# Miniprotein binders against q9h3h3, part 167

Target 1, 235 residues: q9h3h3
Amino acid sequence: EDGFTAEHLAAEAMAADMDPWLVFDARTTPATELDAWLAKYPPSQVTRYGDPGSPNSEPVGWIAVYGQGYSPNSGDVQGLQAAWEALQTSGRPITPGTLRQLAITHHVLSGKWLMHLAPGFKLDHAWAGIARAVVEGQLQVAKVSPRAKEGGRQVICVYTDDFTDRLGVLEADSAIRAAGIKCLLTYKPDVYTYLGIYRANRWHLCPTLYESRFQLGGSARGSRVLDRANNVELT
Key: E = the ipSAE of ESMFold2; O = the ipSAE of OpenDDE; V2 = 0.75 times the mean of E and O plus 0.25 times the DockQ between their complexes.

## First folded at step 11 (miniprotein)

Design RF11 (at its last look DockQ between E and O 0.93; V2 from the best seeds 0.73)
Fold by ESMFold2-Fast, scan of step 11:
Structure RF11 (fold): chain B 235 residues (1-235), chain A 85 residues (1-85)
Amino acid sequence: as target 1 above (235 residues)
Amino acid sequence: DREELIKRFMELVRELLELLYRAREALKRGDLETAERLIREALEKLEEAARIAEELGDPKLLLLVRILVRMAEQLLEEVERLKRE
């Protein structure tokens, strides 16, 4: 990757967040309607810009499911960005610890498990499993990207409300595995997303805090979780 | 109104992302003529997007415009570099 690719990824991510979302909101919609909604809007068929023949006629940035107990709290993102700008101009070191402290100070605590899957049946099946776990209360909230015009893998994001709450992060991993997901998962705090920390960042920071790998030893729902920042296995 | 301006802004962003991506791909192929044409078209749309972002004063729109400007500037630098060879 080069600088252009990093900026392009950032611009696309911001555009997706600002475009309309397709949402199943379990706070206001009966759980019995979920299966019909999933059948109507499979992520492999929902296109980013409402291509002819897709279920959507307008742009869709994300397809999301909100759990009954979901209470959005993005914290003070504006204050976080102002503090980040001040930190950069101060010349002080930019480290994972510094970013963690900024996140805590401004209450920008949410984070997400990420999984990347090719468009098709396996993606739609994985998303359906995640969506049911959200509606049933095992997960808080999740979203999946629509199909891009150029193709490529789509991403499922499963959120937790506090990236510093290790037990909560691990419980989300367990629920994802229980839904039948066996691919590699990586965990990224939203503070990194708001501040533009991607793989090719200028500070050479690891863009993920945790990684989860499915156990190959015959367990259907087991996983190993690694703390990338401290190089410590948590399971 | 505000909603119409945001809709127009997002339409411009969609077009800008496609134009800048296509320009970068043209540069990878060494097709300077196509790259320059696409960048020129992108710059016109960037001016309109910047005007809308400034009118609305929304920090998110302003930041997105800055990112798109940086992308266009990087492509212009690459065009000039290749033209000197």
Scores: ipSAE 0.733, ipTM 0.930, lowest interface PAE 0.6, mean pLDDT 87
Fold by ESMFold2, look of step 12:
Structure RF11 (fold): chain B 235 residues (1-235), chain A 85 residues (1-85)
Amino acid sequence: as target 1 above (235 residues)
Amino acid sequence: DREELIKRFMELVRELLELLYRAREALKRGDLETAERLIREALEKLEEAARIAEELGDPKLLLLVRILVRMAEQLLEEVERLKRE
């Protein structure tokens, strides 16, 4: 278990949130411009800090596509964080159920499907498929990390607006698979991110709510989705 | 100036992330002296980052500082533990 690596990646993602983003916003930009934008800013070539030879000269925290229906609402994050502090001093158990209730109470309901891919053609191809799905309305919003100097795997995040809406989360999984993506997907509610709760945390909580695995060939569907909290296959 | 404070904060965060990564790598190879030096440099920068985050009053900045402090303290505790062996 590598809690330091999880926290370091989380801190890097939070820092990236605060740097400039490269955004294709379908709410204000014609869909016909998407292909040119994707060609200009492939995630395997856009660098985090604008390295020489990059298409970007300035830092880029994230590359994102906003769908026409995207309406950002983080909920009551400040109230959530205050209630979290109070919970920790209350003596009450900290469980996945109590975090779920905190998220519901404070309307911090967003979450995301995650996929990790090495830099290169496969990453750029996967991102392009996701970006098209967002602009076409099958998905609402997605982002991808830029290339890090150390060259490790990059992450594509595909957001949903309510992690408690299992059918909506499954519909997003289906749209991701329809874009041709066959790698492992994991789903994480944003409540864990806003509270700074990552793998190897002191409460032994698992921030991954669902896992999606693509199956080659066969009679059905293409995804096997497991609910990690209840150890139940949803598909 | 709020914009200038944000720029300084982001510069500190970039430096902190590198320092803590390098400290962890030094710990992995058993170089406790290098790890401790890097961690203490990170703690100094964290004092400034915390002051800026507090001045700006942004919960996301405060959370990021808290995470970085936790990382630095965990590494320092490990260094001190290994030195007692």
Scores: ipSAE 0.645, ipTM 0.905, lowest interface PAE 0.8, mean pLDDT 89
Fold by OpenDDE base, look of step 12:
Structure RF11 (fold): chain B 235 residues (1-235), chain A 85 residues (1-85)
Amino acid sequence: as target 1 above (235 residues)
Amino acid sequence: DREELIKRFMELVRELLELLYRAREALKRGDLETAERLIREALEKLEEAARIAEELGDPKLLLLVRILVRMAEQLLEEVERLKRE
């Protein structure tokens, strides 16, 4: 993906954030209703703008599942953005360490594992597995993009509270793998998104911190996780 | 009304994304004239979107506008580059 494509995807994601979400909240809805909800709103059939014949008649930005322990905390995004603008104006060098420090200072620490899948049974099955893991407390929160234009991949996002907590990031990977997902996973901190730092950015910053590849018969985790910043395998 | 402004903003964003997509596709086909027309139309809509975002004072909306502006500018620079070639 080139820089333009990355920006386009980011803009689409941000626009989607503003549209209504289809949410299963395990804090208020019995877990026994999850299967019916999944059947009603399979992500491969839910359309971004509520196309005729879709389960949704109105635009849907995301389909999401909230776990019992989910507490939304985005931190001080406004302060983060102000500090980022000031930093750019200062002409000081911008490094991954700088961004990490900004994230910590403003408590913008959330991150997510990302997987991209074609619309269809495999996507719906993967989503069902993730949703179950969230409801069962193995994961905290996840969302999936609705079906867009024909042929586009959909993305499942599985969040962790702190991208600086390596153990927490790895635990989420393990839970995703335990849910039966075998595709490539990439982990991205939300701070990069909030600052508009995407692939092929002018600062040459890599927004992907970790990469997880499925491995049969290897580690107890069923995956190899690579620290992209340090080029070191963590598992 | 705040709700009306948000609705209008979302409509503009949808239109902008489509225009920029179409402009990119035109560039891929070597249709520089169509690309430039679509980019100019996008830039005009971006002015309205920016005004709405500023009025709402939402940093996320402002960021989205900035991204869209960068996208449009990048495409325009590419058009200009190709015209010189």
Scores: ipSAE 0.689, ipTM 0.916, lowest interface PAE 0.7, mean pLDDT 92
ESMFold2 (binder alone), look of step 12: mean pLDDT 87; pTM 0.841

Design RF12
Fold by ESMFold2-Fast, scan of step 11:
Structure RF12 (fold): chain B 235 residues (1-235), chain A 85 residues (1-85)
Amino acid sequence: as target 1 above (235 residues)
Amino acid sequence: DREELIKRFMELVRELLELLYRAREALKRGDLETAERLIREALEKLEEAARIAEELGDPKLLLLVRILVQMAEQLLEEVERLKRE
């Protein structure tokens, strides 16, 4: 509802990014080991800060799968932050267009499809499907949050390298649907995450660019994708 | 060493996130006394976290401290607003 909620979500996300990750890296690990790794670390049971009853005794920020071709590129996040602070101080309007330009200028182009699921079999099954698609080369990289102390929904993030490349974003959606995922998906550029643009942001910006809904028996295979800002159907 | 400082920093961040969230919940209930106590505790831990971030000079740690400071400042502003009522 206010800035505190947005900043709290941003701080939690940054802390998770900085804590240790459990990673299946297809660049160095044979694909035949994936099923055993998924069985060892089901996201519904891996706890955020470790627990005697969980697979982990130490904090885990994220559970991730890196594809064979994955090459991380965060861009110039430091330059982005400095430019953001200057923009806020200038009194200039904060709009989707100005954020897009900051992202392009500082090469902070990655983005992600998000799905939120309750802890349990459905989450673990969805994550397994996404992980297999990553290892098989249909997706580049994905991660899923561990189970929070209080419970609540967990998030699966499926990344693309350039949120301004609409075709690439749509191709990732198709691959997610082909992996058997049927839940609601929303797409968020990483620049929004770095700048704290969440549902309760003080700029009143829509926190996501696209949404995807599963479609059974539609004209397109598997989904309808909507541009949320313009309310335009892309598929 | 660097690894121990990062470990301590992350322990402080974990504690800070809980303290600030609990203080916010206390303010929503009108429990000013609990909120002020929790905020005061958070400010002490923020000073330690800021010193570690400054020593390491890591932009990510510095940004996280700045966000946590902004959260604490918002809570202090809300405490002052409620006191005027």
Scores: ipSAE 0.664, ipTM 0.908, lowest interface PAE 0.8, mean pLDDT 86

Design RF13
Fold by ESMFold2-Fast, scan of step 11:
Parts: sequence; structure tokens; C-alpha cells
Structure RF13 (fold): chain B 235 residues (1-235), chain A 85 residues (1-85)
Amino acid sequence: as target 1 above (235 residues)
Amino acid sequence: DREELIKRFMELVRELLELLYRAREALKRGDLETAERLIREALEKLEEAARIAEELGDPKLLLLVRILVMMAEQLLEEVERLKRE
């Protein structure tokens, strides 16, 4: 049922965040080392638990690239979680608007563009493009999931500081497209992730705020972005 | 040693996620014997994980244990429901 699936997804996400990460940190590592690091750790070959034949011998939760200007600001996540528990016990309706207000109140504003790709050359090529954009300063920070035991699509996450800042969200989309990415992108605020709200959630909330589709042809932006909550085209 | 305890905790979490998922799949197939065996093994590992989380007092580890306990309880409720049928 939905309840078990939601808790399973939440537990897997927490486990990935808690396991070790493979990080290229441009704040302390020269940009000239990036190509060697990408060749050493292609996401299609790095396994979640260090399976035989993979580049890693230990579990890996995420493979990440931090830009030179990366300054983590997760806000007051503890306050957010406490307010969320209080909201659930209050009997008040749980809506996108109430989650937005909790996020603003506790300064939990970050969000991310997501892309899902099958393991293989195209995933590794896409990740390399994103990683270079981060190191070159067009994007702030990104991560990609390792390969799961049974396979399945992997996810690339490209973060922005403030999901309420439409211009910043659109600028990140443009930078992703400029890096050569042509697949579907969806944008999710981190507040949904911290509260364990995924596609199969018991409150029937849609965690996706924006959707970006590549435009074939002479589009100036290279993509069309839709605000899914208000059903309005932004580009 | 905090780092060794965290590593052991994460090893248990990995095994727990596999066991609980496989138990649910067994229940979907009506294989109660396999489900009960997997749930029993998960409960033993949950006891160890809970002890480590409590020893470390880390809110994140305690929350993860609570989520895993909720998953196991849901499976136990489903087993009891199916036994009545």
C-alpha cells in the first residue's frame, strides 16, 4: 500500500544521505582534476553498496560536485520537522500552501531540478556536463545517485537556493540546457524531501512545482518551463 | 567508537530495507511462510539497530529506526489480516 511505499522511499532516501558521499569539492580541489575524477567515478558504474567490479569498495549514498561558491544553507530543518508534527496532530488541512508557509517560516528554501536517466553512457555524459557547469560556476551544486542493486533509472539533482525565486529556478534550467541536457526535468522543493513527501504520499500532494521540456528547433531558451501548481507557462 | 557504530548501523539499515521489501513482496504473492521468516529476521536486526541509535542519541538515527519499525508493524498487521482469511 501507499503507506508502506512512502515509508520505504523515505527510509531509502535517509539512508543514502547518511552513507558516505563521493565529492568533488571545487572550493578545495583544482578544476584541472575534474576530468580524472569523472573518469574514476562514472555514475553508471559506482554501485550503491560497493559491489564487485565497481570503482567503490564501500557504500556510496551520492556522488556530488560542489561549486567554488557553495555555501550550504538548509535553514531550520529541526524547527520545520517540529512544526510538521504539530500540524499533523492539529487536524488542520495539509495543503501545498501550508507546506510553503512552513518552508518560508523556517527558511528551508532550497530546491532542485531532477532528471532520471538509465545507467549507461548517456547518464555518464549528462553528469559530466552538469559537473563541469558546477565547477565553471554556472550552477552551484549537484549530485547523482549510484547504481541500485537491480538497476533502474538513476537521478541527477541540480540545486538552487530558493524555490520561491522563479528567476533563479529558470536560470538554473537554462544552465542545464546549455550543458547539453535534453531530457525532461522536474523541480522539487527540499521541504517536501525533509518531510518525506514523495510521489506516493498519503496526503496525495504533488511534490513537483515546475517542469521543463526541451524544445526541438529555434527556441531562444532551449526549453519550455511550466508552473505545475498554477498550470501557467513561464517560458 | 562512534564511526564504527554508525557503520554497523548503516549495514543493519541496508539489510533491514532488503528484508522488509522482500517480506512485502512475499505477502503480495500470498507466501505467508516466507514473509513471516523475513519479518522475524528483520525484527532481530531492528533490535540491534535501535540499541545503536539509542546509544548514539542521534535524532536522525532514531527517526530512521522509527520509520523502519513502522514498516515492520504494517507488515505484521497484514500477516495477521491474511491469517484470518
Scores: ipSAE 0.650, ipTM 0.905, lowest interface PAE 0.8, mean pLDDT 86

Design RF14
Fold by ESMFold2-Fast, scan of step 11:
Structure RF14 (fold): chain B 235 residues (1-235), chain A 85 residues (1-85)
Amino acid sequence: as target 1 above (235 residues)
Amino acid sequence: DREELIKRFMELVRELLELLYRAREALKRGDLETAERLIREALEKLEEAARIAEELGDPKLLLLVRILVKMAEILLEEVERLKRE
């Protein structure tokens, strides 16, 4: 590959983060207004750049719901990036463990469960379930991508505040399943995103820390969670 | 006027992503003339975006410009490769 796709994805991700977001903020908005907001901004219809006929007239980077207790903390991302450059220059090994320590040292601890769905009713229904779980306090914060001009799957991100807190990560998985979600989920620490570690990276690191698969019967949690980093099943 | 500059910067980023994507698609089709025209247009907008990022001194804007520059460089290298065939 020529590297164009990797740079393109990185630029698109940064642009989405910097463009305006459509936010339902439960810290300042009554929960009773959520259903009307969800009906006004279904993610299958909200377009990335405000195409004619969409609910938005201006660019939208993300559609998000903030829970009542949500307190954003990105940590020291600049310090993390500087330490990452130093680590690469030092010749010391680049492993999941060293990245974990960098993240802890710089307090870049957030992570997210990801699900990818095609535009349509199933996506909108899944997002509505997640959004209600956030407003009701079972999840802290979530966002969903708008529909891209080229089409393709959209992503729902459900955040946890500390990827090193396995119980918290698993509780979020349980809440996602309780909301009716049955598709494959993957969990990624935000430290990988900030350092540009994606699927095909030169360090051969797996950016996915956990996988969750829906399981009927046998599982009290409704899912089987695999710890990809340690190759062990957690449920 | 920081807010005006950021708004202009994001407009340029949107246009740059579209131009560079279309140029890449043109190269995939073997349409060198279209690709070169689109890349040339992108380079003009990229210069403007770089000036805004530099004026604001914002690390995020500077990083985004660096990524967009890299995208354009990759396409220019591909144009030169195809011309040699």
Scores: ipSAE 0.752, ipTM 0.941, lowest interface PAE 0.5, mean pLDDT 88

Design RF15
Fold by ESMFold2-Fast, scan of step 11:
Structure RF15 (fold): chain B 235 residues (1-235), chain A 85 residues (1-85)
Amino acid sequence: as target 1 above (235 residues)
Amino acid sequence: DREELIKRFMELVRELLELLYRAREALKRGDLETAERLIREALEKLEEAARIAEELGDPKLLLLVRILVKMAERLLEEVERLKRE
C-alpha cells in the first residue's frame, strides 16, 4: 500500500507504546484491589487521548496487568536484528522455521495470544476474566488497547515466556478458555514484532504460529489448538 | 526536566499525527492551500520534537522523529506533484 499509511500506522503504534500505561501490578498491589481497578478502567470506556466522559483525562497507550511472578526478558534483540539483516541479504527463504531458529539463537522467545473484540460489555467482561487469571497466577501478563475515536475493534494480548514451549502456550490457552473466552485466538511470537513483520487489515498477525478455536464438548479443554507452522493439531 | 521534556515530546507527536493526517486528507480533496498550511505547521512542531529527541538522546524518540519526517516529506512531494499539473 501507500508508504504514508504504513508510516502513519508505525508512528501510532510507537506512540501508544511510549504514552502512559494504566497498570495493575500484582507484584506491588494486593489482589483485593483488582475489582475496583477494573471497574474504574473498563477498556471500552478508556479512550486513547482522554476524550470527554472517559475515565482518563490524559493519553493512555495500553491498559495492563502484571502477575506476581512477572519478570520481563527480551533476549538479545541487537543480535537478532543483525542476524535478520544478514538473512535478508542472503536470499534464503524467510519462513516461520527460519525465524524460529533466529529467535532461539538470540533468546527472543516471548509471544502472545491475541483476541480482537468490539468495544462494549463483552470486551470488558473478557478483559476482567483475563486480568483475574493474571492476578491469580494462571497467566503471567496481559494488556488491552484503549478505545480509538473511530470505534474499531480492540485487542487483548496475553503473553507467554517461550513460544517454543508448547505446554506453556497450551496452558495459557486453557486459562484463557477457563476465563470464559470463546472467540478465535491467534498466537504471535514477539520476534515478529521486533523484526517489523505485519499483516495488512489485522493487528500484527503476520504470520501467526498457533490458532485456538472454542469447541464446546469437542475436547476436554474446551478448545482445539492448531500449530500452523507444522500443520499439526495439538489438541 | 527529563519527564517534562518527554511529556512535551509526546504532546508534539500527538499534534503532528493529527496535522499530517489532516494535510493528507486536504490533498485528497485537492485543497492545496489548506494542505500547505497544515504541513508548514507540522514542520515547525517537527523541528521542536527533533530538538527534544536529540537533547534526550533516546533512540526510540529519534526513530519516531525520523518516521514523522518521512511522512511530512511524502506530503511535500505530493504537493509539488500537484503543482506541476
Scores: ipSAE 0.707, ipTM 0.938, lowest interface PAE 0.5, mean pLDDT 85

Design RF16 (at its last look DockQ between E and O 0.84; V2 from the best seeds 0.66)
Fold by ESMFold2, look of step 12:
Structure RF16 (fold): chain B 235 residues (1-235), chain A 85 residues (1-85)
Amino acid sequence: as target 1 above (235 residues)
Amino acid sequence: DREELIKRFMELVRELLELLYRAREALKRGDLETAERLIREALEKLEEAARIAEELGDPKLLLLVRILVKMAEALLEEVERLKRE
């Protein structure tokens, strides 16, 4: 919301990336073990720093599920960041179009659907549905934040491999809805994250590319997806 | 070694996030002396964090340090401005 809060939250997420993760990797772990793993590590009970009584005794940055088709490739992040620095010193305008071209040039194409839920049964149930969709191959990879000490809202991130592939992004939205998710979803390309561009940034860029809302009796997929840049409904 | 440096960096980041949050809360309640003390402590820790990030050469660590530095500097500028009225 305000600039300090947005930056502080972003810095917390970046720090979490670098702490240990709890991972269910379908590429090396039988699918039959998923339900036991989900029961052992519900995101509403796994704590960021290993609080007493937690399933984890050490810090956990993220809880993640990797699908059988997951092939990690962040692209040329170092080159992206160098080109970004050069662009800023060039005096050229910084627009969503220039960021899109940087992402394409450096093959930093991944992005993610985000959902925010309070700790509790709804969060754990939503995560379980997403995790099953990943292991079954409908989604590629997802992660969920652990519980903070103060018990604020947690985030589930569902990744896609190419934000410029609109069809693929919409297919991921549909798979999320098929898993029973009804809350608001927002989509953010990873290029914004790697460049440190968050809400209330100094360039007035909007990191949210798409917004998805569930509709009873709506579209065939049960969601209404809005392109935030062009204010155009995609469904 | 590399793992010890990463561990030290993460400890500093956790401390920095707490210091900056507390400094912002002190500033909101008008306690400029506490806010300034916390900010300057954060800047000292940021010097060490920056050295570690440079030694590791990891662009994500460097970006995180940049964000934290800008947060600390913005808070300090606000404190200094209010003091000079």
Scores: ipSAE 0.583, ipTM 0.879, lowest interface PAE 1.0, mean pLDDT 88
Fold by OpenDDE base, look of step 12:
Structure RF16 (fold): chain B 235 residues (1-235), chain A 85 residues (1-85)
Amino acid sequence: as target 1 above (235 residues)
Amino acid sequence: DREELIKRFMELVRELLELLYRAREALKRGDLETAERLIREALEKLEEAARIAEELGDPKLLLLVRILVKMAEALLEEVERLKRE
């Protein structure tokens, strides 16, 4: 993906955040209703702008599932952005360490595992597995993009509270793999998104911290996780 | 009024994303004239989107506008580059 494509996808994702979400909240809705909700709103059929014949008549930004332990905490995003602008103006070198420190200082620590899947049964099945894992408490929160008019791949995002907590990131990978997901996973901190740092950015920062590849017959985790920053396998 | 502004902003963003997509596709086809027209239309809509984002004072909306501006400018620079070749 070129820099323009990365920016476009980021802009689309940000725009989607502002549209209504279809949410299953396990804190208020019985787990027994999950299957009916999944059947009503399969991600491959839910359309971004409420196309005729779709389950949704109105625009939908995301389809999401909140676990019982989910607590939304985005930190001080405004302070983070102000500090980032000041840093850019200062002419100081910008490194992954700088961004990590900014994230810590402003408590913007959330991150997500990302998987990209073509619309269809495989996507809906993957989403159902993830949604169940969230409702069962193995994961905290996940969302999936609706079907775009132009088609293309849909993205499932599985969040963790702290991208600096390596163990928590790895536990989420294990839970995703246990849910039957075998595709490539990439982990991205939200701080990069909030600062407009995407692929092919002018600072040459890699927004992907981890990569997970499924492994047949391997370790109890069922995946190999690569630390992209250090080029070291963690599993 | 706030809800109306947000609604208008989201409409503009949708239009902008479509315009920028179409402009990029025109560039891929070598249709520089169409690309430039679409980019100029996007830049005009971005002025309104920026005003709304500023009025709302939402840092996320402001960031989105900045990204869209950057995208439009990058496409325009590419058009200009290709016109000089």
Scores: ipSAE 0.627, ipTM 0.891, lowest interface PAE 0.8, mean pLDDT 92
Fold by ESMFold2-Fast, scan of step 11:
Structure RF16 (fold): chain B 235 residues (1-235), chain A 85 residues (1-85)
Amino acid sequence: as target 1 above (235 residues)
Amino acid sequence: DREELIKRFMELVRELLELLYRAREALKRGDLETAERLIREALEKLEEAARIAEELGDPKLLLLVRILVKMAEALLEEVERLKRE
């Protein structure tokens, strides 16, 4: 059962990454065009497979905004996957520390803050805020899922370059909170995504490295950030 | 044409995910005949997807095929388990 569910989530994620994306690229497009683009492609109305009545006629895997300074570096994903297969065949224990070491060895360091919201005004408003923060330079890159046929929540992903750089991870959290986001945020290293570490994984690993909770009238930061691996508060 | 092959591959992936999901739902309600039919249809499409991935030699396509194979194998194992009850 775990095997089917984990592989299903991995296959859906890979399919979304490989299907066409709707992209606002601030490296080549003036920031003044962002508001019109957001109005044309609100994530609550863009459907995964171009359903009748949606703004898209073809499949859309992701809706994304690239910041002016965005420079992608995925590392050695091929080497990571080969090492992962070797590790599974070896029979050695699979732990968060082992995954971290594989990520460092193969330079697969990027990660993302995740927020899950129901389709509607709040999702579209949250995405607009995040997109503006990206084109204004407070965040580097973000994407949001299209509406699925079955319904359910959509996800906004806000990327950072290095999941081991706690300062950078915390700075992204602060920028998300400054954009008015108050929901629970969870941080996932991309290495977990490439290796299929989701909620229902076979190795019973927590798929979250960091967690951010909004506090009304709380700290000066507006949020409390937890390191899930060590169970210690970073803020 | 590489672009046409990738488009066909993604169409197969969409169909495979739908078939495998429907097969799992059939197994949950004990409908073994429907599950077996859907799995057989999925295996045929998976063979076509595997051929495209092999022709293109793209590591991402090859990995996605391996994941889909593992999904189908998990369902076949459940079918055999239920048949023994």
Scores: ipSAE 0.719, ipTM 0.924, lowest interface PAE 0.6, mean pLDDT 88
ESMFold2 (binder alone), look of step 12: mean pLDDT 87; pTM 0.839

Design RF17
Fold by ESMFold2-Fast, scan of step 11:
Structure RF17 (fold): chain B 235 residues (1-235), chain A 85 residues (1-85)
Amino acid sequence: as target 1 above (235 residues)
Amino acid sequence: DREELIKRFMELVRELLELLYRAREALKRGDLETAERLIREALEKLEEAARIAEELGDPKLLLLVRLLVKMAEQLLEEVERLKRE
């Protein structure tokens, strides 16, 4: 068990959430301004801490686009974290069902489709497509990580309101594909993120509920979606 | 001033994440002297970050400090393990 890696990933994620964000907010900004904003802040060029030559001079935790109907609802994250500590102390089994129940009890229902891309044109192009879909109302909200000091892949997160609503999760996947995205997508409930459960964890939990792969032809949907938790193909 | 304290806290978090990461990398290389020095520096900054989190009483800041403390404790345990080899 490498607990250091799990705590490190959780701490980095919390720091990014707490640092300032660059936001295009379609609730208060005309859609006509989006293309100029995307040109000003391409995620491959925005640096995490405002390095010389980047478009930002200050730290940026995330670059985000809020849709017109976006209403933040994270649920009771503090109650979730307290319940998680109590659960670990209790000796009760930690399973996907236990985490799902904690999420429901504390109304921490949001989740996200994730795509990881290297810094460069393909990342910027994918982000632009997602951002336009958000502003046009096909998606609710999305964010992309800035470029890290040491490099590595950046992540685009496309959020849905309720990870237990399979149809809603699949509709978001369809909208992502309709926006021109062809890379691998994985879906993770925010409950796993808030509790610091990543791929390598001591409870051997798979934090990924769904996987979407682009389908070159045949399907009107544009992708094949696998339910990782139940090992069932949904499309 | 709450805003000034939060700004200082985030500066400490940035430095702490870098120090703890570098300490882990030093341990992977078997460089215990460098790791111990970096961990010691991290513990000093952790003390300051903990004071700010406690003063503000913000659960989010307290949780972040708790994560950073766990990282430092893991590294100290690894240093002690390697010393026994």
Scores: ipSAE 0.683, ipTM 0.909, lowest interface PAE 0.9, mean pLDDT 87

